# VHH binders against tRNA(Ile)-lysidine synthase (tilS), part 2

Target 1, 344 residues: tRNA(Ile)-lysidine synthase (tilS), of Thermosynechococcus vestitus (q8dih2)
Amino acid sequence: MWGIHHARLHTTLKTQQWLPLGSRILIALSGGQDSVCLTRLLLDLQPHWQWSLVAVHCDHRWRADSTANANFVQQLAQKWHLPCEVVSAPDLPKTEAAARSWRYQVFESVAKALDCTHVVTAHTQSDRAESLLLHLLRGTSPDGLATLLPSRSLGAIQLVRPLLGMTRAQTAAFCQAYGLPIWQDETNHNLEYRRNRLRLELIPYLQQHFNPNVEEALAQTAELLASDRAYFEAEVERLAPTVLREHPPALDRLRLREFPLALQRRLIQCFLRQHLKRGLNFRVIEAVRALMTTGNGSQTASLPGGQHLRVCGRWIELVRPMPPPPAPVPPDPGERSPPPSPLY

## First folded at step 6 (VHH)

Design V11 (from P4 with E112R A113L A114P)
Fold by ESMFold2, fold request of step 22:
Parts: sequence; C-alpha cells; structure tokens
Structure V11 (fold): chain B 344 residues (1-344), chain A 130 residues (1-130)
Amino acid sequence: as target 1 above (344 residues)
Amino acid sequence: QVQLVESGGGLVQPGGSLRLSCAASGFTFSTSGSYALGWFRQAPGQGLEAVAAISSSGGSTYYADSVKGRFTISRDNSKNTLYLQMNSLRAEDTAVYYCAAGTYSGSPELYRLPWEYDYWGQGTLVTVSS
C-alpha cells in the first residue's frame, strides 16, 4: 500500500527520469534501515515502472557477524521474491575509502554479469548533510562539498541515489510503520568513527540550538554546489578541445583569455590533471594562470616530479625533466676502446 | 521552487470543525487551467487515503465515502489556495493531511489514485480526541 514516501518518490522519478521505464536495476542491499526502505519502495513502485530488480549484498568481512548479516539479507530477499547476489571481499579493506571503492567495483561487475543498466544506493538526505559537514571541516573546495550526487555515471552503468529526499528519521519511521525487518549494525553507535560523532552529537546539537531543519539546509547546499559543478564540468568538456593541445601538451593562453576566471581555472585544472600526478593545488593553478599575460619564456617554479610550465608564444607548454644520462659503461673483453684520459 | 504548504491543522474535539488551507508557490493553479487538486490523509499504519479532490475548473469533485456530507473541498485560483472544510469531526479522521496537485485528464475515479498527482505538501496534523 502506498504512503506519502511512495507518492513523493514516484513524482521525483517521473520528473527526473533517473530510473526510466523498464530499466534493469541493481539494488545495493546492506540490510540496514535505509537500504531496506529503498528496496521496499522500489518493489512497491515496480508495477508502475516495469523495472527488473535484483539485489546485491557486499560482505566486507570486517566483523564476525558479517555472515549473519549476509544470511539476513538473503532471507529478506527470498521473502520478497527478489533475486539477490552476495559478494564477499577477497581481502579485508583497511579503510572506509577502500571498502567503498571495492563495493563500486562489485556494482560494475555484477551489473555487467546481469545486464543491469542502473545501480541504486540508499544514501539519504541525512547522509548528504553529514558528508558536506565532514568535507567542510577538512577544508575542501566547493567541488568537494558537492557530495552524493543524485545520479552519476559509474563506468557503463548509472548510479542513482533515490532517497536523497528522505532523512534517516523518515526511513526509520517508514520501516517501523510497514513492519520491515532491519539489521542493526553496532558500529553505527561507535563514537570512534568521526561520521558517527557528527551524526550522534553534532547534528542533534545543531538541530536543537540552531536550525531544526539543518539536515535539509545542508543537503540543499550540497545540491546547489553539485549543479554548479555539473555546469562547469560540461563547459570544460565542450571547451577543452579548443584550448588544450595534447601533443605536445600545452594550453592556448590567447584562447584562455577569452573566458571568465572560473573557466580559466577549471580548464587549467583539467590540463594539469591529465599530465601531473602530484603537486596540483590552487597555488599551481594560479601560477599557470599568471602565465597568460607574461612574456615569452616565462615559467612556473619546478613542481614535484621535476615538471614546470613555460610560455612559448601563444602556448603554455608542459616541460618535463630529461632522464639522467647513462653512466659510463666499461668495455667488455670482446669490444674495447682506449680509455679516455683521466680528468682531475 | 514549487511548494504546497498546508495550514490549519491541530487538536479538536469530536464533533468540532477545522478548515485546512494549502497555499501554492512556484506555480499557479490557473496556469492553462490544468491542475486538479486533492487532499489525502495518512493515519499511522495506513496508506494514503484520498479524502477529497476537485477538478481544474471546479466542476467535478470527489469525496471519500467516509467524509461525504461532512467535508467540503474548494479552490480559489486567484489566491492560489486550496481549502478543506471539515465538519462533524470523528476520532477516525485523525491523520496527517496532505495537499496534492496534478495535471491529468481523466475521470473522477482517478482522483483517488496518488500516482496521478505530481506535487505534494509537507502535511498538517489533525488530531480528533477528547
């Protein structure tokens, strides 16, 4: 039976077309309240969208109860007549970032095997607010604050986050109201994890003393930043062939002058990202931008890795270090040359 | 930003009356004459129930059997506002009430279907108790 969250999600999907009619969708099902809520919502909407649904559970093997969690997920999927794949990590991931990277590799692999075009994860509005705060406290760029996009490419498939309009409190209430079983992960209350401290201590404090709707406010800020980032990424993609020269690597500084400051910086960033492995930061971008107006032969300081950029006419060219010369090789017994005179 | 904002909910005694209103922003009800409007409610543990709906022209209405004769839906397109007058309230009317708007062509029996609507309010709580 449809409740208000079915109606709202249905409307969003009609407008945004994140999960088009007839799509084959891989659902990331951890067994937690958000993923169970997502799965139930999609199953209830399925008749109106003609989706093919299959679940995947990624077992990180970080905890002794990971087998019990996988069994819980499989039993739930069976009760719901939902095909479910379980994939266990070959090695224990050392960090949350490594675990996340592995999960997304699993999504691509399983989606390819099952011909899914989309994968969905159960990230919520609350997750988006938390992620924005974590990145803000680290002092990241505006692009780094554009967290948890509603839809993005993941290799050949589309990653979609349909629950960004719901808070964690709302997914919990949904599961309670519909009597849905959920797997409680005890690490959700472990204050050694920074995200859990944000969730359990900082956000409630902000809600009580500053803004009861702070999760929505932060998530809206992340969305506005994501829209700006998407615009600039599209513009850079369109403009890069007219400004960047690939062989040999260079920037057309006369063409760069035609663009506003924000595009100049992003085109330079795009170029540097293609050709530098280290040392890319705001200072380097500005040093390269300064070369737009300097005389022929002007250059940046040497970067880590020994590279720099130099003006050559209309071009700002990437200069790479030359390999060191080979050491002198003594002649072997079969091929001998007179030794050179010693130098002192 | 498209929004529907409900107001007028609260606690009321059985037999009492309330008037709910729904103010729209970011679009107008009368643009092209296209919007049908409805009130839905959701009690704990239940799904959405269509309470009342009104066509874009105001010429066709729908009422759930449980509210016929007690509730009256009306729209004021010039004020961009939808109303629900609720009289003779009963304990079973306790629910969160949602305003909804949709652009659809169809018969009045479609007004009860929540998937026919495109915009939803945040809801206003009505509690009927002694």
Scores: ipSAE 0.501, ipTM 0.843, lowest interface PAE 2.4, mean pLDDT 86
Fold by ESMFold2, fold request of step 22:
Structure V11 (fold): chain B 344 residues (1-344), chain A 130 residues (1-130)
Amino acid sequence: as target 1 above (344 residues)
Amino acid sequence: QVQLVESGGGLVQPGGSLRLSCAASGFTFSTSGSYALGWFRQAPGQGLEAVAAISSSGGSTYYADSVKGRFTISRDNSKNTLYLQMNSLRAEDTAVYYCAAGTYSGSPELYRLPWEYDYWGQGTLVTVSS
C-alpha cells in the first residue's frame, strides 16, 4: 500500500537512477525513525525495482543500551524478512569522527562480502539543512556548504541518500501512520550537543519566525552550491594545463589575469593543493593572487614547510627549501565532506 | 524541471463544494501529447487513492467509484492548469489531495496506478466536517 512518499521516491529513482533495477543494496539501519522509514520505503518499492536488500547495523558499544538497540534492529529485520548483519566496533577513539570513519569502512567491507553495489543511508532534507547551518556558523567556504550529496562514490560502491526529499517531521509522520516500531535514542534530546541544539532550538525558531519551509530552503541552497562546485571543478580541470606549470612548479600570472576572480582563486588553490600538505587558507590564496600585479622578485611570506612563492617574470614560482616534514596532526576524519577549506 | 502546485483546499461542510487547481510549470499541457493528468488523495492512515484522471486528448477519463457523479476533472491548456470540481462533499472525502502527471502508453486502466506517474505536487488539504 503506497503512500505519497513511495510515489515521490519512486519517481525520483526513475529519473535519477541512483538505485538501478536489480541493484544489490546495503541498508544502514540504526533503528531510528529515519532509517526505519527508509527501510520500509525500499521494501515496499522492491517489487517494482527487483532489488536485493540487506541491512547492516553498526554497534559502536559506547552506550549501555547498545546491545538492546542491536537486538531491536535484528528483531525488526527478522519480522520484515530482511537479512541483517550486525557489526560491533573494536576499541575506537570516542569521537564522532572516528565512529563515522569506522561505519564507512564497515559499509565498504560488508558490501564487498555480500556483493552489494550500493549502500543507502537515511540522511534527510532536515539533516542537509542542519549540516549547511553548522558549516555556515563555522565560516566554511562555499564548497564546504555543499553538504550531503544524494549520490557519491565510496570506494568501489555508491553511497546513496534517498531521503533528501523528506524532512524529519515527514519521516516521523510516516512511521506513525504505518505503525512502525522505532528505537528511541535519548541522546537526541541532549542539548550539550551542538547539532541537537540547532535541531531543537534554532530550526524551530526559524520555522516559526522567518520561514516555515526553512529546512527545504536551506537544503536547496546546499544543492545549488553543490552544482556550482561541480561546474568550477570541471572548469579548473580544463584550464589548469594552460595556467599551471609542473616542471618547475609555477603559475602563469599573465594568463591568470585573463580570468574572473573566482577562477583566479580556484586555479591558485588547485596549484597550492598539489604542493602544500597543510596550511592552505584564504589568506595564502590572496597573498599568491597579489603577486599577479607586483614587481619581479616579490614573494609571499614563508608557508608551512618553509616554502614560498616568488615572481619570476610572467611566472609565480614555488621556491622550496629543505625543511623537515610538517607536524603529524591528522585531520579530523569526519564524513566524506572535505576538511574545512579556505573560503573555497 | 517540472513543478505541480495545488491550491484550493480548505475546510468545508458536508454537502458543500470545492474546486482544486493544479498549476503546472516545466510541463506544457496540450491535446497532442501522450500523457495523463490525475488527482490522488491520501486520508490519514491510508494509502494513495486515485480520484480522477484525464488523458492528453481529453477523450479518456477515470473516476473512482466513490466520487463518480460528484467530482469532475478538467483542464485549461491556456492556463496550464488542471482542476478538480468536488461537489456534494462527504466526511470520507477528507484527505490531502495531490496532483500528478505522467507520460504513459495510453492504456486507460493504468490511470489509477500511482507508479505510472512521474511528477507529484506538494498536496492540498481538504477537510469535510461540520
Scores: ipSAE 0.503, ipTM 0.848, lowest interface PAE 2.3, mean pLDDT 86
Fold by OpenDDE, fold request of step 22:
Structure V11 (fold): chain B 344 residues (1-344), chain A 130 residues (1-130)
Amino acid sequence: as target 1 above (344 residues)
Amino acid sequence: QVQLVESGGGLVQPGGSLRLSCAASGFTFSTSGSYALGWFRQAPGQGLEAVAAISSSGGSTYYADSVKGRFTISRDNSKNTLYLQMNSLRAEDTAVYYCAAGTYSGSPELYRLPWEYDYWGQGTLVTVSS
């Protein structure tokens, strides 16, 4: 039976068309509260949307109870007549970043194998707020604050986050109301993890002393920033061919001067990302910007990889270090003539 | 952005009356429009139920059988506000009441269907208890 959350999700999906009618969808099912909530909602909406649903569980093998968790998920999926794949991790660094990267690779791979066009994850509004706050606290660009997009490409598939309109409290209430079994992750209480500290201490403090709706406020900010980012990305894509030269690699500094500061920085960044694998930062971007108004022959400091940018008339050119001249081929040791045979 | 904000909920005794309001923003009420406005409710442990709905023209209305003769849906276009007058309240009317807006299809029978609505309020709690 539909509840308010079913109705809200349905209307969101109808409006956004994130999960088209008849789509084959891969559900990331961890067994936790949010993923169980998402799975149940999608199953309940399935008769109307005619989706083909499949679940995937990623076992990171980090926890002693990971096998039990996988079994729990399989049993739940079976109970709900939901096909479910379990994928176990290889030896991975025990970092959140590595785990995340691996999961997304699994999603892409499994989706491809099962002919799914979409993958759904159970990120909530709370997660979006937390991610924004974490990024803010560590320092980031505006783009870095545009966390957890509702939909993004993941290779050939589309990643969708249908629960971004729901809070963690709402997903909890949903699971309770419908009597859904939830796997309890013991690590969620470990304050050594920054995210947990944020969830258990900082966010509640902010709610109590600053804004009871801080999660919603932060999530909305993330959404607004996402829209701005999308706009700028589109503009950069449109303008890049007019300012960036590929052969030889260069920037048109006269044209670049005509753009607003924000676009200058983004176009420079776009150019540098094509040529620099690492080391792109604010200082480098500003160094390149400074070349827009400097004299001919002016150049940046050495960039990562030994490259630098130099002003050549209208162009800021990327200069690559010349390969060291081939080491002089040592002179062929002349054929030492055999010593004359002693005249016996 | 379209927003619906419910108000007027609270505690009331059986046989009492309550008037709910839904203030809409992001769109304007008009008789020439093509939309439907509705009230839904969800009681604890139960599903979402349509209570009442009205077309943009006011020419078509829907009422759940359980509320017919007791509840009245109305709108004030000048205030961009939807109302639900609830009389002779019963314990079984206890629920969170939600305001909803959607495209008008011209068929009152569809007004009971939650998937025909595109916007939802946050809800207001109505508790009927002695």
Scores: ipSAE 0.831, ipTM 0.959, lowest interface PAE 0.5, mean pLDDT 92
Fold by OpenDDE, fold request of step 22:
Structure V11 (fold): chain B 344 residues (1-344), chain A 130 residues (1-130)
Amino acid sequence: as target 1 above (344 residues)
Amino acid sequence: QVQLVESGGGLVQPGGSLRLSCAASGFTFSTSGSYALGWFRQAPGQGLEAVAAISSSGGSTYYADSVKGRFTISRDNSKNTLYLQMNSLRAEDTAVYYCAAGTYSGSPELYRLPWEYDYWGQGTLVTVSS
């Protein structure tokens, strides 16, 4: 039977069309509170939406209880008549970044293998707030604060986060109300993880002393920033062909000057991302921007990869290091002409 | 953005009365529109159930059997507000009450279906207890 959260999720899905009728959907099921909540909601909505649902569990194998967690998920999936794949990690670095990257790779690969067009994750409003705060504390661009988009492409599949409108408290209440089993991850209390510190210490402190609705406020900010980012991305896409030359690679500095600073930086960044694999930073962008007003022949410092940008009239050209001259072919040891026979 | 904000919930004794209000923003109530407004409730451990609904014209209404004769749904277009007058309240009426709006223009029998609604309020708690 539907509850308010079913109805709200249904409405969201209906409005946004993130998970079309009859879609085959891969559910990231960790066994934790949020993923169990999402899974139950989707299963309950399944008769209405006619989805084909399958679950995937990513076992990072770095925790002592990882096998038990996987078994828990399998049992839960079986109980719910939900097909479930368990994928175990290879030897991964024990970093959150590495784990995240691997999970998304697994999602993409499993989705492809199972002909899923969509993958859903159980990120909540709380997660969005936490991510924003974490990025802010690390220092980031405005785009970096636009965390956890409701929907994004992941290769050929669509990643959707249906629970971004629910708080962790709401998912907890849901699980409790419906008597859903939840895997208790003891690592969630480990303060060595920055995310846990945010959850357990910083956010509660902010709630108590600054804003009781800080999670909602931060999540809303993230949403607004996401909208702004989308706008700028669209503008960059529209304008890039007008200022970026591909052959040879260059920027039209006269046209760039006509754009607002924000667009200048984004267009420069867009250009550099096409040619630089690493080392793109604010300093590099500003160095390129400075070339917009400098004299002919002016150039940046050497960029990663040995490349630099140089002003050539209207254009800021990307100059690639010349391949080293071919090593001089060692002179063919000339045929030692036999010493002239002594004239006797 | 459409927003629905419920108010008027609280503690009431059995046999008492309560009037809930739902202030709508982001759209305007009109008789020329094609929409439905409804009240739903969810009791602890229970599912979401339709309580009452009304069409945009006011020509069609729905009431759950459990509330017929006791509850009255109404609207004030000038205030863009939906109301639920609850009389002769019972312990079984204890629930969180939600205001909902949808673009549904069909049979009143479908007004009971939560998937026919597109917007939901945050809810207001009604507790009927001695």
Scores: ipSAE 0.831, ipTM 0.958, lowest interface PAE 0.5, mean pLDDT 92

Design V11 (from P4 with E112R A113L A114P)
Fold by OpenDDE, look of step 7:
Structure V11 (fold): chain B 344 residues (1-344), chain A 130 residues (1-130)
Amino acid sequence: as target 1 above (344 residues)
Amino acid sequence: QVQLVESGGGLVQPGGSLRLSCAASGFTFSTSGSYALGWFRQAPGQGLEAVAAISSSGGSTYYADSVKGRFTISRDNSKNTLYLQMNSLRAEDTAVYYCAAGTYSGSPELYRLPWEYDYWGQGTLVTVSS
């Protein structure tokens, strides 16, 4: 049965072309409300778009009922004649971030194995608002507030979030209206998780006392910030070759001085990301900026990995620690002369 | 960006009348264009149903059988607004009503198909109850 959410999603997909006609698409199916909603919508639209659809379920093995959840998803997929892959984590992730990272790795790997060009996740407008608030409360850059883009690259695959225009309430209503089975995750009510506190306590409080449309407002803010981020990323990409030297790695401090402060910081960040795996922060960026006006030979403190930046004339150069001298090759144990063959 | 904004919904008694409006922005109503404007409705637990539609020229209209003789679709190009006059309302007319627009060059029979439309409003609730 075709409803308003089918029509809206169809229109969005037609306009944005996120999921082209005839595409092979991998659906992240957790069994939860949002993923079930997404899966049903895509299946209903499939005759018009001629997609090849396949589902993937990631079992983190965190919960005692994870096997039951996986079985639920498999049964649902079977009922809907949807091919489904279940991937279990070999090791228990230690953090939510690690679990997230593993899921995306699985998505990329499975998509590649199944010749999918797209992966879809069921992130909603509510998720976007929650993510923005979480990032804001912990402190972040403007880029960090540009949460959950509608589409992004995942290696050679395109990740798409078709439900960013729907709220969690709308997905709930959809599932109820169409009688869709949903896996209930008990952990969703655990207030030990910050996201759950936002969802269950803070956002409702904001809706009641500040703005009943706070989710929409925050999601729109995230969208605007995403467009700004995209602009700056494009500018950094355009300008980086004019100020970054690759061999040896260095920044042109005279050229950097000509740019606005925002671009200086972003270009420095771009450079540092190429060479630093960890430890990039505001303090480090400002330390590098300070080198734009200091004398020759000035340098930063030691950075992670034992590297530092040094002023050499026009250039801020990355100085790498000298590889430790090769361990003295243990003296070749002298060729023990074969014992003289007994003269029989 | 094209936007459609519905208004005029509310509570009405059986036999009553309502007039829905849809203000369009981002495109201009013109008789020289090739597009269709339509009203759809969705009742609780039901699918999206075409109620009425009109061609860009105004020369072709569609009405669902259930609303023929009771509902009238019209437009004011000077106001860039689509209307739905609803008379003799019944309990079964209770639904969220959506305004829709799409590029169209085909048969009027296609006006009833929601996938032929490219833009949708937020909807306005019409409740017919005693």
Scores: ipSAE 0.793, ipTM 0.943, lowest interface PAE 0.6, mean pLDDT 91
Fold by ESMFold2, fold request of step 22:
Structure V11 (fold): chain B 344 residues (1-344), chain A 130 residues (1-130)
Amino acid sequence: as target 1 above (344 residues)
Amino acid sequence: QVQLVESGGGLVQPGGSLRLSCAASGFTFSTSGSYALGWFRQAPGQGLEAVAAISSSGGSTYYADSVKGRFTISRDNSKNTLYLQMNSLRAEDTAVYYCAAGTYSGSPELYRLPWEYDYWGQGTLVTVSS
């Protein structure tokens, strides 16, 4: 039986087409309340969308109870007549970031093996609010605040987050109302993790003393920032051929001066990402931007890797380090050798 | 920006009356295509139940058997507002009430199906208790 969350998700999927009719969809099923809620919603919507659904459970092997968790997920999937693949990590991941990277590799691998075109995860509106706050506290660009997109590419498949319209409280209430079994992860209550402190201490404080709807407000801010990011990314893609030169790598500083500050920075960032391995930060972008108005021959300080940028007429050119000359050797009997370069 | 906002819910005694309103913003009920409008409710632990629906012209209505003779649906397209007059309220009418709008389907049979609707309100709580 459909409730309001089925109706709302159905409407969103009709409008956005994140999970088109007839898609083969891989569901990331951890056994937690959000993933169980997502799975039940998609199973209930399946007849209207003609989806092929299969679950994947990623066993990180971090905990002694990881086998019990996997068994719980398999039993739930069997009860729901949902095919389920369990994949165990070949080595214990060292960090949460490594575990997440491994999970996404599993998603791509399993999706390829099963001909799935989409993978869905159970990230909620609450997760989006938490991620925005974590990035704000770290100090990041507006692009970094546009967290947890509803849909994005992941290699050859599409990663979709259908629950961004539901809070964690709503997924909990959904599971309770429908009597859904949940695997309780004790790590969710461990305050040594920054996200857990934010979830269990900071967000409740903000809800009580500032805005009871703060999760929705923060998630909407992330969405607005995502649309702004998409606009600027499209503009940079359109403008880059008219500003960036590939050989030798350079920026047209006269063209750059025509654009607003935000586009100047983004075009410079685009150029630097194409040509620098590491060391891109705000200070470097501003140092390059300052060259728009300096005299010929002006340059930045050396960047990591020994590169710098120099004004050459209308162009700001990337200058790479010169390798040292070879040691002098006797000439080959059948050829003439040039003198060693004095440039080092 | 498109939204439906319900109002008029609250606590009421059995036998009492309430009038629910649903104001639309970000679109007009009669803009592109005609919209059928409906009221749904969800009691705790239950699924969505279609309570009443009204065609785009207002000429066809649907009422659930449980509310016939007690509830009246109406629409004012010029004010972008849908109404539900609820009389002779009973404890079993306790639920969160949602308004919904969907593109014209041509068949009154489909008005009661939640998957035929494209816009949903946030809901307004109606509690009927002594």
Scores: ipSAE 0.487, ipTM 0.837, lowest interface PAE 2.4, mean pLDDT 86

